Miniprotein binders against Serine/threonine-protein phosphatase CPPED1 (CPPED1). Designs and how they scored, part 7

Target 1, 314 residues: Serine/threonine-protein phosphatase CPPED1 (CPPED1), of Homo sapiens (Human) (q9brf8)
Amino acid sequence: MSAAEAGGVFHRARGRTLAAFPAEKESEWKGPFYFILGADPQFGLIKAWSTGDCDNGGDEWEQEIRLTEQAVQAINKLNPKPKFFVLCGDLIHAMPGKPWRTEQTEDLKRVLRAVDRAIPLVLVSGNHDIGNTPTAETVEEFCRTWGDDYFSFWVGGVLFLVLNSQFYENPSKCPSLKQAQDQWLDEQLSIARQRHCQHAIVFQHIPLFLESIDEDDDYYFNLSKSTRKKLADKFIHAGVKVVFSGHYHRNAGGTYQNLDMVVSSAIGCQLGRDPHGLRVVVVTAEKIVHRYYSLDELSEKGIEDDLMDLIKKK
Short names: E, the ipSAE of ESMFold2; O, the ipSAE of OpenDDE; V2, 0.75 times the mean of E and O plus 0.25 times the DockQ between their complexes.

## First folded at step 2 (miniprotein)

Design J4 (from J1 with Y73R R75Y E81T R83V I84W)
Fold by ESMFold2-Fast, scan of step 2:
Order: C-alpha cells, then sequence, then structure tokens
Structure J4 (fold): chain B 314 residues (1-314), chain A 87 residues (1-87)
C-alpha cells in the first residue's frame, strides 16, 4: 500500500505478492483486524441457470450488477474499514472464449472501481474465470486482467495464501504450471512454519470438502478425496487454521482435525436457501471468527457488536 | 460394465450442446457411445471392458449437468448409483 504503487483501479497481485501489503511492514502481529469475503458474483449465471443456456455465458446480468453494487456500498460504509475485500472466484460466468465474457468483465471492473481505495481487493480465480481445464493461455489472460492466479501476502503477522484450485481439479493441459504452484506452495508453507506466523489462512475457489473430509467425490463442488486429504494434511502440518472457498453457492463446511473448511455462499446466483451476502472474518491472536451476513443485514445494521468487540483491543 | 447416463433439460439448444460435448469427450477417450434423444431427455449408453475410462466419461457428463443445473441420473449395470436435480 505504498503511495508509489497507488495509481491503478485495483491493487493487482504481481510477482506472487500483493503490493498493497508490503511484507516488511506486515510481518509482526498487529491485530486484531477483520476483512470481508465474497464469492461468485458470477455475472451472467442467473440468466444462464434459469434458461439452461450452456454456451452463451448468459446474455443478461443486471441483477448481478445491482447485487455486487449493493455489496460494495455496504463494505464502503463499514467503520472501521476492513483490511481488504476478497472475492473467492467465479468473478464472471462466461468461460474463456465464450460470448459475453468481455462485456461481463468490463462491467465487473466498473463495479469494483467503486470500492474505497483504502480497501485493497484480493481476487481469486474460479473455474469460470480460467476454465474447468485451464491452459497456459487462459491462465495468462486471467493474470493480465485481474492479477496473479496464486500469490501470498501478509497482514499484521498473518499469512494469506491465494491458490489456483483448478490445478488441483484438472492440470492435464498445463502440468508445468501445476508443478510450479506446488513448489511455490511448499515454500510458502515452510516460511509460515519458520516465521511462526500468528495464523495462516488459505483462499481457493473449489472447496476441499462440503461437510466432511471423508465424504464421497462430488466430481464438481469438492476436490477429489485423494487430493483434498493431501492438501489438508499439508495445511495442518504448516499450521493453516482455515480454508475459505466459494463455488457451491451455499454456505457449507466442516472441520478436519484443527483445520476449518468454510464454504461461503454467493453474492450472485444462489443455489440453496441462503440470501445474497458477504462473510465478515475477524482475526484475533487466539482465533478466527466469521459470520455470513445478507447484503440487506450488512447495509442496514453493519457488523454485530459481539464480532466488533473482538477487535477493540489493538 | 455398462453405464447409462440420463440428462434432462428444458431447452432443446442446451440438450444439443450436451450431446456435442459428450461426443467430443468420448472421442478424446477413445470410447464408442450410443446417444438416444427422446423429448427433453438424452440417454448416453457406455459399454466396454475398461471401467476407469468408462467412469471418466460418466464423471464429465455429471460435471456438465451440475454446471448448468440439469437433472442427471447414472445407472451402473441397471442400478441407479447417482441422482442430481435442482429443487
Amino acid sequence: as target 1 above (314 residues)
Amino acid sequence: MKIEVRITADSPETLEKVIEEVKKIAEELGLKVEITREGDTVRVTIEGVDPETIKELAREIVRIAKEYGLKVRVYVDGKVTFVWERE
């Protein structure tokens, strides 16, 4: 967040880091603090879902624009301001190369430009952003548009890791990129152990699981059992406390050993009975506490006192 | 082993796209499939000796169905093994 780097409409991740949070200033515990998490604004999905249109990416997304604008307005009104706003993938609905992708992208950029400049954006890739089977070309397009697909940053002694979960789902067309992320991740987890970070937190689009580590493969909404167990054990060994994901368009999750899996419902299209909403995440020295708010609740009442009381001592 | 996947969609255009994608994936996996269309439902019959390749195609069909909210049922040797539909 240096003045020299504050010139763009977003603080894009570059070089596997986020300049808005310079590491040299963020390595020591400076909490408690909070951030806001949203998922799946997915401009185009409501129309595509309602019509069963498999190919055009949805030709109308006005409702998603209004919902995302409401989310931005609610966030901008919060006092104190959150440290950042993270979007956990599926920014737009149209897959790479599909109709309406450019228009959906430009509309989302316009909406996100309204986020208070003091609140950095953290953008996570989803399957609709880079493809169910990513390629070097789809990854490069995402990185040019939104910033790096995987990166790390520090806030007040807490390590945050953003992962491209499509490499875990199907790396068949880009195996070298998958291996690069694997090596980078191992290094970041080693750094977390070496520096004794207060917490380590992971953001990725596809959940490890929806309810339990031992649940059956869903083949779409969760990672395969072998993959999720390997990743979960790796995270637990490094001291990761929680993984936040989207993708399921419903609130879900569970706990495996000392690792929480938190699946957040969508800003955009809902597939369950949850309202359109945002998750408030409070980080204290001892624990991470979170709660899902409807857009209306957050706009009208703000954050409940029991959560805000956790951040009073700074 | 015989796997039958039934997909139901309200849009004829969506159903045609599903058929197109299934044919493409089957070709990539070297499988021959029988595709029967009846109204709003497509039935894909996969028969062969290699269970892993056959299951791979079934998994891809299920992915397509979930991605677009389409109703899907999977039968293995005549028994229902998987059902997904949006309420």
Scores: ipSAE 0.109, ipTM 0.647, lowest interface PAE 5.4, mean pLDDT 88

Design J5 (from J1 with V80T E81V F82Y R83I I84Y)
Fold by ESMFold2-Fast, scan of step 2:
Structure J5 (fold): chain B 314 residues (1-314), chain A 87 residues (1-87)
Amino acid sequence: as target 1 above (314 residues)
Amino acid sequence: MKIEVRITADSPETLEKVIEEVKKIAEELGLKVEITREGDTVRVTIEGVDPETIKELAREIVRIAKEYGLKVYVRVDGKTVYIYERE
């Protein structure tokens, strides 16, 4: 791959939009279609986790490279090709300023260059990408490396919103950036209502909740009860059907009113009993259907016929 | 008998690994545990009538936390009986 091609992949989200999907061509229903969701490749975490010190940058990540390469190879073999591949944050393990961050970043860029050019990448920021308490500097670094931290795009009449959930977790060092995202989000949700989009779907790194809206604060894996209720109400009012997140390194989620919270397990380090995997998400006019696949299942068998049949026009 | 084990770590992810391991062992022993997070500290409360099974789980929790080099203290019926700090 040429330098220009590689650069285009990693800087695709600009001006709060994704150029791979021009709005003028994508605002009308043209489904059904599907996309692939991965989370937490988090190069460095497997070693850091095994040593019991997850605050370091992790000095080995060869296993994460192999797992992410397997994911890319599996995705590239799918027919028809997915509309896009979204990574729901924690791209690397080393937080801003920590050892191994540059090396982890360059290795992930190299692996992601192997994604078929016909399959746009959608990159979501996680706490390890920007910091648990983001600053203007850490946000700017992310945007230079990977593209905008929050943006919207349309695919076949469906509105997709990518949010920087770190502003909801702890905006204390960048309150003006959090306020800007809040205003932007309210505008996007207003557009969703006015245009009567087929569906609106949200990607953010930190889950609203892991099992239920009324669950106790975890102080790390879920957003605070006041924050998640406020966001859920905004999403429901605008007709958002589902929020997809990572962060938990386990499959989880639940439903609040008509809003689904889907927590997808990791490509990289597992913190539960799920295999390393990817989520296949099928979007039809009536509903959104998804299923988690181990990397081995997706590599060996592809997508099951019951999901693929939803995409076939009869 | 009530046993309370408190584990303190600097990393939220290290605490979650310990919590996950504790839940697995509790399930294997057929014990119900209450797990509460307080900032950088996790409190595991074990209550029941079979002292030996409860003590076995407490020993396993302490072993796991020591393997990760975490600070641990154990209380039995409100009295502190064990404290460990990584050297």
Scores: ipSAE 0.000, ipTM 0.214, lowest interface PAE 15.0, mean pLDDT 84

Design J6 (from J1 with K55I D77N K79E E81V F82W R83V)
Fold by ESMFold2-Fast, scan of step 2:
Structure J6 (fold): chain B 314 residues (1-314), chain A 87 residues (1-87)
Amino acid sequence: as target 1 above (314 residues)
Amino acid sequence: MKIEVRITADSPETLEKVIEEVKKIAEELGLKVEITREGDTVRVTIEGVDPETIIELAREIVRIAKEYGLKVYVRVNGEVVWVIERE
């Protein structure tokens, strides 16, 4: 496993896949199982935004370190172990080229090295990780640091897709990369239909919508109406059940037809009334059930029995 | 946190109405804003320590500009993150 190698290298998506889950062993239903989802640890944001000095990328992030360490400790204590831990973007606060980016990155790598080697880490890019307007250079930097910006993997008959949502937000500086993701996505969705996957689940940083498919464009927290409708239609046609996102730093979401949009609140800086937390996602043959836990709740009490009872069923 | 909003209007009367609406919303949210007029454009700069309140004010300014059919540009952390253009 490359979860803890010399130099801080850990498990990375490569060649548009995740080696921790070999497709030949994961293509048939082998659930039920669960995984843990976190979003926006975003080292640097709490200090930057509280003091009004956002241009320097946030010069203090000790609170985010402590919160993310608490999250890792809580996850490591769970029994049975979750199948994986996914982070839905905005790993650090400092945008590409901004001060403190390197230091924030090295601190997050150090914290993530403490994740149990039996629990693969799935990393999703956010706007702070590759820029609001990504370039070939910022995408390449992310891929060198964290692994592929978009990829797919299978777990027990369920297809998971990780998308770079910044290509949907503003592809103006890298239109060829956006086109490549679009072609790849169409291929993955075709595979989902052809293989009759048990479920297909999407992870992307920017939500399709915050409450409703027909809501007005926010111009920052949701994808444009034309883009979200095209993506939602593609997902629905392919049998995608749910999209999980971060970005909003609040719990939110809704349902469009039979596609669920789930916006998960942050491990790091909160912009609403939610506690710092993690989402527990249980996958059964019939349904996907999830619940947001504060870090304290998950650390002290673990996962509630009603969710865990779903794991005991065939 | 610093948010800069630029609003462009086709008439001085429309621009004045938008300025007054922005001042009213800022007062309701308890935030101090800097408003600068440059020809057909108003620049609104919002600074403070509560990111939720600052983001909410920026959203209200964008909503007001949209209601008047005006062009608006929002910068957060030195980068343009919101653009609304008149049809």
Scores: ipSAE 0.006, ipTM 0.260, lowest interface PAE 12.5, mean pLDDT 84

## First folded at step 3 (miniprotein)

Design d1 (from B5d with D80R; at its last look DockQ between E and O 0.09; V2 from the best seeds 0.00; counts 0 for: pae O 7.5 > 1.5, pTM O .706 < .8, placed apart)
Fold by ESMFold2, look of step 3:
Structure d1 (fold): chain B 314 residues (1-314), chain A 94 residues (1-94)
Amino acid sequence: as target 1 above (314 residues)
Amino acid sequence: STAEEVLERIVELAKEVVELSEKYGNKEIAEKATKIIREAVEALKKGDEKRLEEALYLLRMALSIIAQELGNPEVIKLAREAIKLVEEAIESLK
């Protein structure tokens, strides 16, 4: 395991895989199981957004610390334990090279060390983690800090793909890196198709779309029409059932043919009326069922009985 | 145009979008966007590229939210034009 595996919960992806889930042990169906998805803790955004005051550079993030600590405590109370906890990008607010980035990173690592050691973390890169226009240098910094920006792993016969979606938004300063991900992705999707995986699931920070594959481009919250259609068609052909994303700081989503796009609201700053929360995702042999919970609901009441019945059914 | 001309055009378009948003009922986001525009102008006057870049990222986000929530075709067109210029300005600061 890597030197950055602090306390056993912080497996950095290396070699385009995640050592917490060795493929040799996870390639056969072993469901049902569930995992927890969070997004956009984004330490620093609440202050920057509420005031528009940039002279401090996102210098306060105590609220995001408290919210993320609440999320960790809610997860730690769950029984049975989730298979993993995925953070779907924008881990911190400060862009590469900006003030407070190191301090925000250190504080998030400290908070995440409190996650139960039996629950591996899966970390997805967002635009704030690698920049809106990534370069080889910003990607390398992310990989040194958090692990690979794209990789795959197996859990119970299900193939999970983590993508660097910023390569689809603006690869202009790193075209060779985008090409490498494209080639790797085609290989993974071919494997998924040939093995007839129980399910295949994608995590990426930027949603393909917010409501409909044919919606207008907004140049920030969704991928362009041509890009999202190409990706969606590749995913559908390979049998990918669902894409999970953050970035929008609101719950959203829709269906394109048999592919679900699920956009999950934030642990941190809210840009709409959703509560701060987490998404419970249950994987059965037949389907993937998910539900967004506020942090308070999850802490106080746990997972609702209908989902728990699916989790415990053998 | 120069980066300074691009920023001036961004400010003009963003103010028009914000005024329409305030008029048609999204006063909270309009107030936040107004503060972000003011911060971007001050950062430009000081030559503070780090503050300018952060203000531009926040403005891009605010304009996107206004365009989606208001839903008026002319506002959407203005917001998209402003967002494209914001992206050009951010790129020029790299």
Scores: ipSAE 0.443, ipTM 0.775, lowest interface PAE 2.7, mean pLDDT 87
Fold by OpenDDE base, look of step 3:
Structure d1 (fold): chain B 314 residues (1-314), chain A 94 residues (1-94)
Amino acid sequence: as target 1 above (314 residues)
Amino acid sequence: STAEEVLERIVELAKEVVELSEKYGNKEIAEKATKIIREAVEALKKGDEKRLEEALYLLRMALSIIAQELGNPEVIKLAREAIKLVEEAIESLK
């Protein structure tokens, strides 16, 4: 363990896995569980958006701090505890090399330090984290700061795949890194097929699509039609049932064959009408059920009884 | 109304930004932004009050993306001008 790991706020993904979930212990189904999914805390965006100065990374993010603190508090109050808390990218607003990046990063780390130690963090890279066009340097910075940009882990017989979706959006400056992920992903998907995982779930920042696999690829908030189709088909063939994403700052999603694309709205800045919130994801032997909660709802009421009953049923 | 005039001006400038962005060749993100602009402009033209604010925010975002991704000074200038008008329109709705 590096001194940075021992002093670290959270267990970072390393070696393309998350040590918090030893595969040997987590390869078999043990009953229903749940996790919390957030997206786009994106410290700095609220002000940047309000002022129209999205380029300079935002010089204030107190509101995002409060929102994320509220999220952490809500999560920590949950009983039983979620298996993990995943953040689906755009952790901070300041892109690589932009002002306030360090300060935003440190503030988010400070906030996330308050997450109960029994709840591992799963961090997904977004376009603000590694840039719209990632480089080896920006990926390395992310990996040093937050952990591996792509990795897998097991929880109770469910395989989770965290992907760097920016390699699908624009790999032009790092084609070798994209290729490495592609190869790794193929290996992971092969494992999923062979090991008869209970479920396979993907996390990535950029949605495959918002509503339909056949939607236009000229949306900022989706992957190209060609790319999304290839990925979706690959996922379906491997038995992936759900892809979770952020990036859109709205709740959206759709189904392609047996693949559910879930786009979750933001903890931070809202671009639509959705409240600041988190998604509760319940995993049973048969199905994956999810519901978006406002931070207030989750803080005040916790998880609703119908979802809680799914978790308690052995 | 002054608001209608501002809206019309926003629509005109946004269209011009789209046209110029297409002319100078766009990065993929700029093309995506162009679509958002077109959709927002259409929403604005329909006079859907419920979506007006949302459309203005989307328009601002898209124009900002264009301004960032396109290195053409003319397009950047025009996009910034449009953004300012959008911001003024947003403030007028408050």
Scores: ipSAE 0.013, ipTM 0.341, lowest interface PAE 7.5, mean pLDDT 86
ESMFold2 (binder alone), look of step 3: mean pLDDT 78; pTM 0.755

Design d2 (from B5d with Q68R; at its last look DockQ between E and O 0.15; V2 from the best seeds 0.00; counts 0 for: pae O 11.9 > 1.5, pTM O .704 < .8, other shape alone 2.545 > 2.5, placed apart)
Fold by OpenDDE base, look of step 3:
Structure d2 (fold): chain B 314 residues (1-314), chain A 94 residues (1-94)
Amino acid sequence: as target 1 above (314 residues)
Amino acid sequence: STAEEVLERIVELAKEVVELSEKYGNKEIAEKATKIIREAVEALKKGDEKRLEEALYLLRMALSIIARELGNPEVIKLADEAIKLVEEAIESLK
């Protein structure tokens, strides 16, 4: 155990898995459950966006601290507890090598330490976390800081796949790492097919698409048309039903051949009209249902009865 | 600056696209595009290169959506021209 692992902030993904969910215990369906999905806490973006100094990583992130603390408080109040809390990338604003990266990282870790220990954290890498063009060094830094950049885990017969989507966006500086993920993913998808998982769900920062598989390449907010189609087809063939993402700082999404692409808005900076919020994701034997809540709604009202009823139905 | 001139031109073209979008009854798209244009203009005024970059990406997306949904040759032409300038602007920020 590294000194950082001993420091016990959260269980980091290691060995391409999350030890908080032992596969032997989680390989079989045990009934409905839910998890919370957040995206883009991105400490520093709000001020950076407001002042126009986004390249310097933002020198202030008190608002993101408060928002993320509110998110953590809301999550901790939920009963029954969510199975996990996933953050779909852009954990901090400062890109690799940029100012305030260490401070932003430590503040986010501090905030996340307040998550109930019974709620494992699932951390996805975004472009701010590992760079638009990741390198071996930036990936290593991420893995040291947050855990594996890609990994899988099981919860109640559902396979969860966390992907590094920057390997799909621009692998030019780390083609070997991209290839390693591709091989790993193919193995995981094969396992999903063979083990007859109840569901398979993917988390990645960059959306496959925002609205349609056939949409134009945004070159930032979605993957290229060729890449997204290859991935989508691969996911569909393996029985993946839902892909969750962030990056867009807006709620968006669409469907492609029964694959649901869910783009969830941010905990942090909002670029659209969506409130700061979290997505509640309910997993039943038959379906995956999800709803975006504002932090205020989730804090004040909790999960609505219709979703809660889905969780309580054995 | 040459960048400001390019951005002004982008904003002008984007406004024209929005106006045409409004003319053809797609108010929701027009409103969305108008918001993005405003954000881009604000980013310009602040001299914020990164905000500008993000605004340019959003603008490109909005223009592409407008072009696709309206399917009007004039709108497509203007949107394509604007997108080209946006892409050039993005590349200039790299």
Scores: ipSAE 0.000, ipTM 0.239, lowest interface PAE 11.9, mean pLDDT 87
Fold by ESMFold2, look of step 3:
Structure d2 (fold): chain B 314 residues (1-314), chain A 94 residues (1-94)
Amino acid sequence: as target 1 above (314 residues)
Amino acid sequence: STAEEVLERIVELAKEVVELSEKYGNKEIAEKATKIIREAVEALKKGDEKRLEEALYLLRMALSIIARELGNPEVIKLADEAIKLVEEAIESLK
């Protein structure tokens, strides 16, 4: 079944762009605005992690369904509406070729169809969505299901870049695909520099780092030191202000020079003590301000007044 | 075989990490990660082909959690070695 027939409610990225935000209409500053970031709904992980049942983990995801439905309801109640809702990877738990992957995918699509149609979805690939060691086949499966694995789009004079960060972790079975992203990324960063964008923002699943650019490699939650330094320097040179990531299932981050690394906790399984939640990200002409909300807090009280004042500022 | 040797080494290292984490651990997340490591090791020892890759993935994640949360140099050294072998094992299944 084609992507349109399978969902019909998603603005899937194609041609390395997102049609929901035509560049012709988004070339000038139109802020302030805000968007919502979630990460790691990862349908299937809670049972495996919470019970420690490695033999039967991943075969139940009712809790992740309810949590993601709660997230969608909280987002749909927001007024004014956010410009978009980004899911920052690990959409489902089952790796390519593993049991329950189709069922987890269809359940997530069903839940996401309930997002207000005026709020475009932005989907970022995670290691569970394309595999720890992606291949041309696993990337193509992702692209058929969710849209391009890397692309860019403009909102109000701000350039957003969505990266397939698994190519930085392990490109060994798809070196040509990694090289294509590298070339494309250099072109996009050149555009950001040439245009003198109001801001440039990156979404990628795997954080550059969790606390400091100089931290030790942990071989799972961060990119290797040589890789993350190389990327961070490229981003800084191009004027990228912030990278948003998931993957850690905990809130984390830090600053390297004037580049912020923001790691957001999960909608789904928590690996720490953070509540299930979403991040509100407000973009003004001068700065990017963000705050993590529990699903309960956001649903019950909405966005706090200080952030609302920034959103309403002309 | 080489694959059997890698799995045997992973089990050995993971058992050492569990022993050390029980000695030093007093955080809820480290206790849960230790439980997951024990169950993943049992799955690896049985050779449960249906869940082998998932067990290895959860093991990699749990080892990283323990190393980071405890911060003990001996634990970090053992966990890093185990994680590298787990990645090799996951890769060989593909």
Scores: ipSAE 0.150, ipTM 0.637, lowest interface PAE 5.4, mean pLDDT 86
ESMFold2 (binder alone), look of step 3: mean pLDDT 77; pTM 0.757

Design d3 (from B5d with S64A; at its last look DockQ between E and O 0.01; V2 from the best seeds 0.00; counts 0 for: pae E 9.4 > 1.5, pTM O .669 < .8, placed apart)
Fold by ESMFold2, look of step 3:
Structure d3 (fold): chain B 314 residues (1-314), chain A 94 residues (1-94)
Amino acid sequence: as target 1 above (314 residues)
Amino acid sequence: STAEEVLERIVELAKEVVELSEKYGNKEIAEKATKIIREAVEALKKGDEKRLEEALYLLRMALAIIAQELGNPEVIKLADEAIKLVEEAIESLK
């Protein structure tokens, strides 16, 4: 019986690992499998966005509660069950020190506790969760609430890396923490290369890029050109196939050499034409296939037959 | 014509928000958000049909971020007014 089978859904990452997936059990290929990716539930943003009321923005989040409950219900109906449910940052809207942060956090925890206990949660930090300029204090608060801000774990021979991407955006008030992640990341990438894992996958909140590695580095929603190229080159060298992100509240992405950047739209507030939704990610021995579903589609129809066929292959 | 008047007003308000954010804001965040606002305003002024919807969504997001991050009453008031007009423009596009 694995830790995921016995311990319920909240296995907060500790020691740069996730106990739900012990490495000694998960380091060999055991696919195909799939997982569900959501992003930006961001309790509080819909009110702020719909009214443009920045003083009262984030003081109501009943809509985000309902949308996230709908997401949880859709996930709980899936058969076979996904290996995990990852939330790719901006869990709540209120930044550290802002009003309503505690209430938003407690409400999100309550909603997420309804996820089937056999489906571990993987939680990625976003800029709203740790601040635009994180400090040791804001990182510690996140880690006490949700678990480690960066860590790795294995599922079925695939190495997953969760990064605190805010360290790449603005580490000015926590340079030693950024340095620690850099050193840890280099070690993890070396391990991935040495083992020739079936696949390696990165989760981080801030996308490397939205359309192209060469795009303008002044955009709020991407990492700077020098930073994203340095990271992308490291990922490619280690055999990372794909980076999944949120932050943009729109579906986006592109390819740089053999690395895919996949930006997934939001469970919560939409900043474009995409519906509120989740991304189904199927991992086979040969490839990683993914598709964005609206919450309504997933709840009503489940996963489409072509993806389900890939999931159920022996 | 009415749509043109709304867009002109949005451009005016967005320019004021940019000026205030440069005056009162954190320089790094203000620079990034200002870039988005200027690109959106440029697309609005040239009437780029393919970029118009995208520009309006980006503008709304950038205005909200600047107002939230600065917390300045002048910025909040102007951003709220601009966002209301942007939402009217987006609804007109449906």
Scores: ipSAE 0.006, ipTM 0.407, lowest interface PAE 9.4, mean pLDDT 84
Fold by OpenDDE base, look of step 3:
Structure d3 (fold): chain B 314 residues (1-314), chain A 94 residues (1-94)
Amino acid sequence: as target 1 above (314 residues)
Amino acid sequence: STAEEVLERIVELAKEVVELSEKYGNKEIAEKATKIIREAVEALKKGDEKRLEEALYLLRMALAIIAQELGNPEVIKLADEAIKLVEEAIESLK
């Protein structure tokens, strides 16, 4: 057990899985459930963005603390409880080796400790977490801090795959780690096919695309056209129905064949017109339904009746 | 040829990775990967063109597994170097 696991902070992904979800208990469909998806708490970005100083790690993040605390409070009030809370990367703003990284990390950990213990955390790595060009050292730091950078877990017959998308963006400094993920992913996708999972869902920080599989390369907010196509085809062939991402700090998305690409806006800094918020994701036997809520909406009103009805229908 | 030199370098790096893997203690999967590396290295040394591509893929796989499982920065760096060369060699065969 890591010191953090021993400290009861949160269960980290280890051995490429989450112990909170024993596969033996979670391999079969048990009825509808839901989870909460957040993205980009990114402690330090709000001020950094406002001042145009995005490269220096961010020296203030009190607003992100408040926003994330509000998110946690909203989640904890939900009844029934979500199965898990996933953060789709960019946990903090300070990139590896930048100032304030430790302080931002500790503050986020402090905030996340307030999440109800019955709600496991699923932490996805973003480019601020492991660098635009990850290295063995930056990946190791992430794994030590937050848990495995890629892993899988089961909930009620649904396979969830957490991917390190920086390995798709720029693996030039760690091709071995990239290849290890590729092999692992192929194995997981094979398992999904063999076990006839109810659904397969992917979490990764960088979107495959923002609106269309055929969109131009943004070189930052989406993966390259060649990479996204290969991944999308692989996912579709394996029966993956939805990919959730952050990174864009805006709500976006599209469909490619039967694959839904969902880009969720941030808890933290907003680059568009979306409010600070969380996505409620309802998983039924037949479909995955999702809706973005502002933190205020979710805190004040909870989940809307139409989504709640989907969760309650056995 | 440049290709032969690359293959020789791949073989050398793969051997170093195996040696280091043994030094740092292997998990079961790392031991299996080490075996695969040895087999791939032998195949590469034999110069069997028909098996070269397969050997390169196996080598890449094994190197990646070792790097992941051992997590030792020294091993990872060597594995990364070897994998880059392997990938270049694979691409040259297309």
Scores: ipSAE 0.037, ipTM 0.484, lowest interface PAE 3.0, mean pLDDT 88
ESMFold2 (binder alone), look of step 3: mean pLDDT 81; pTM 0.797

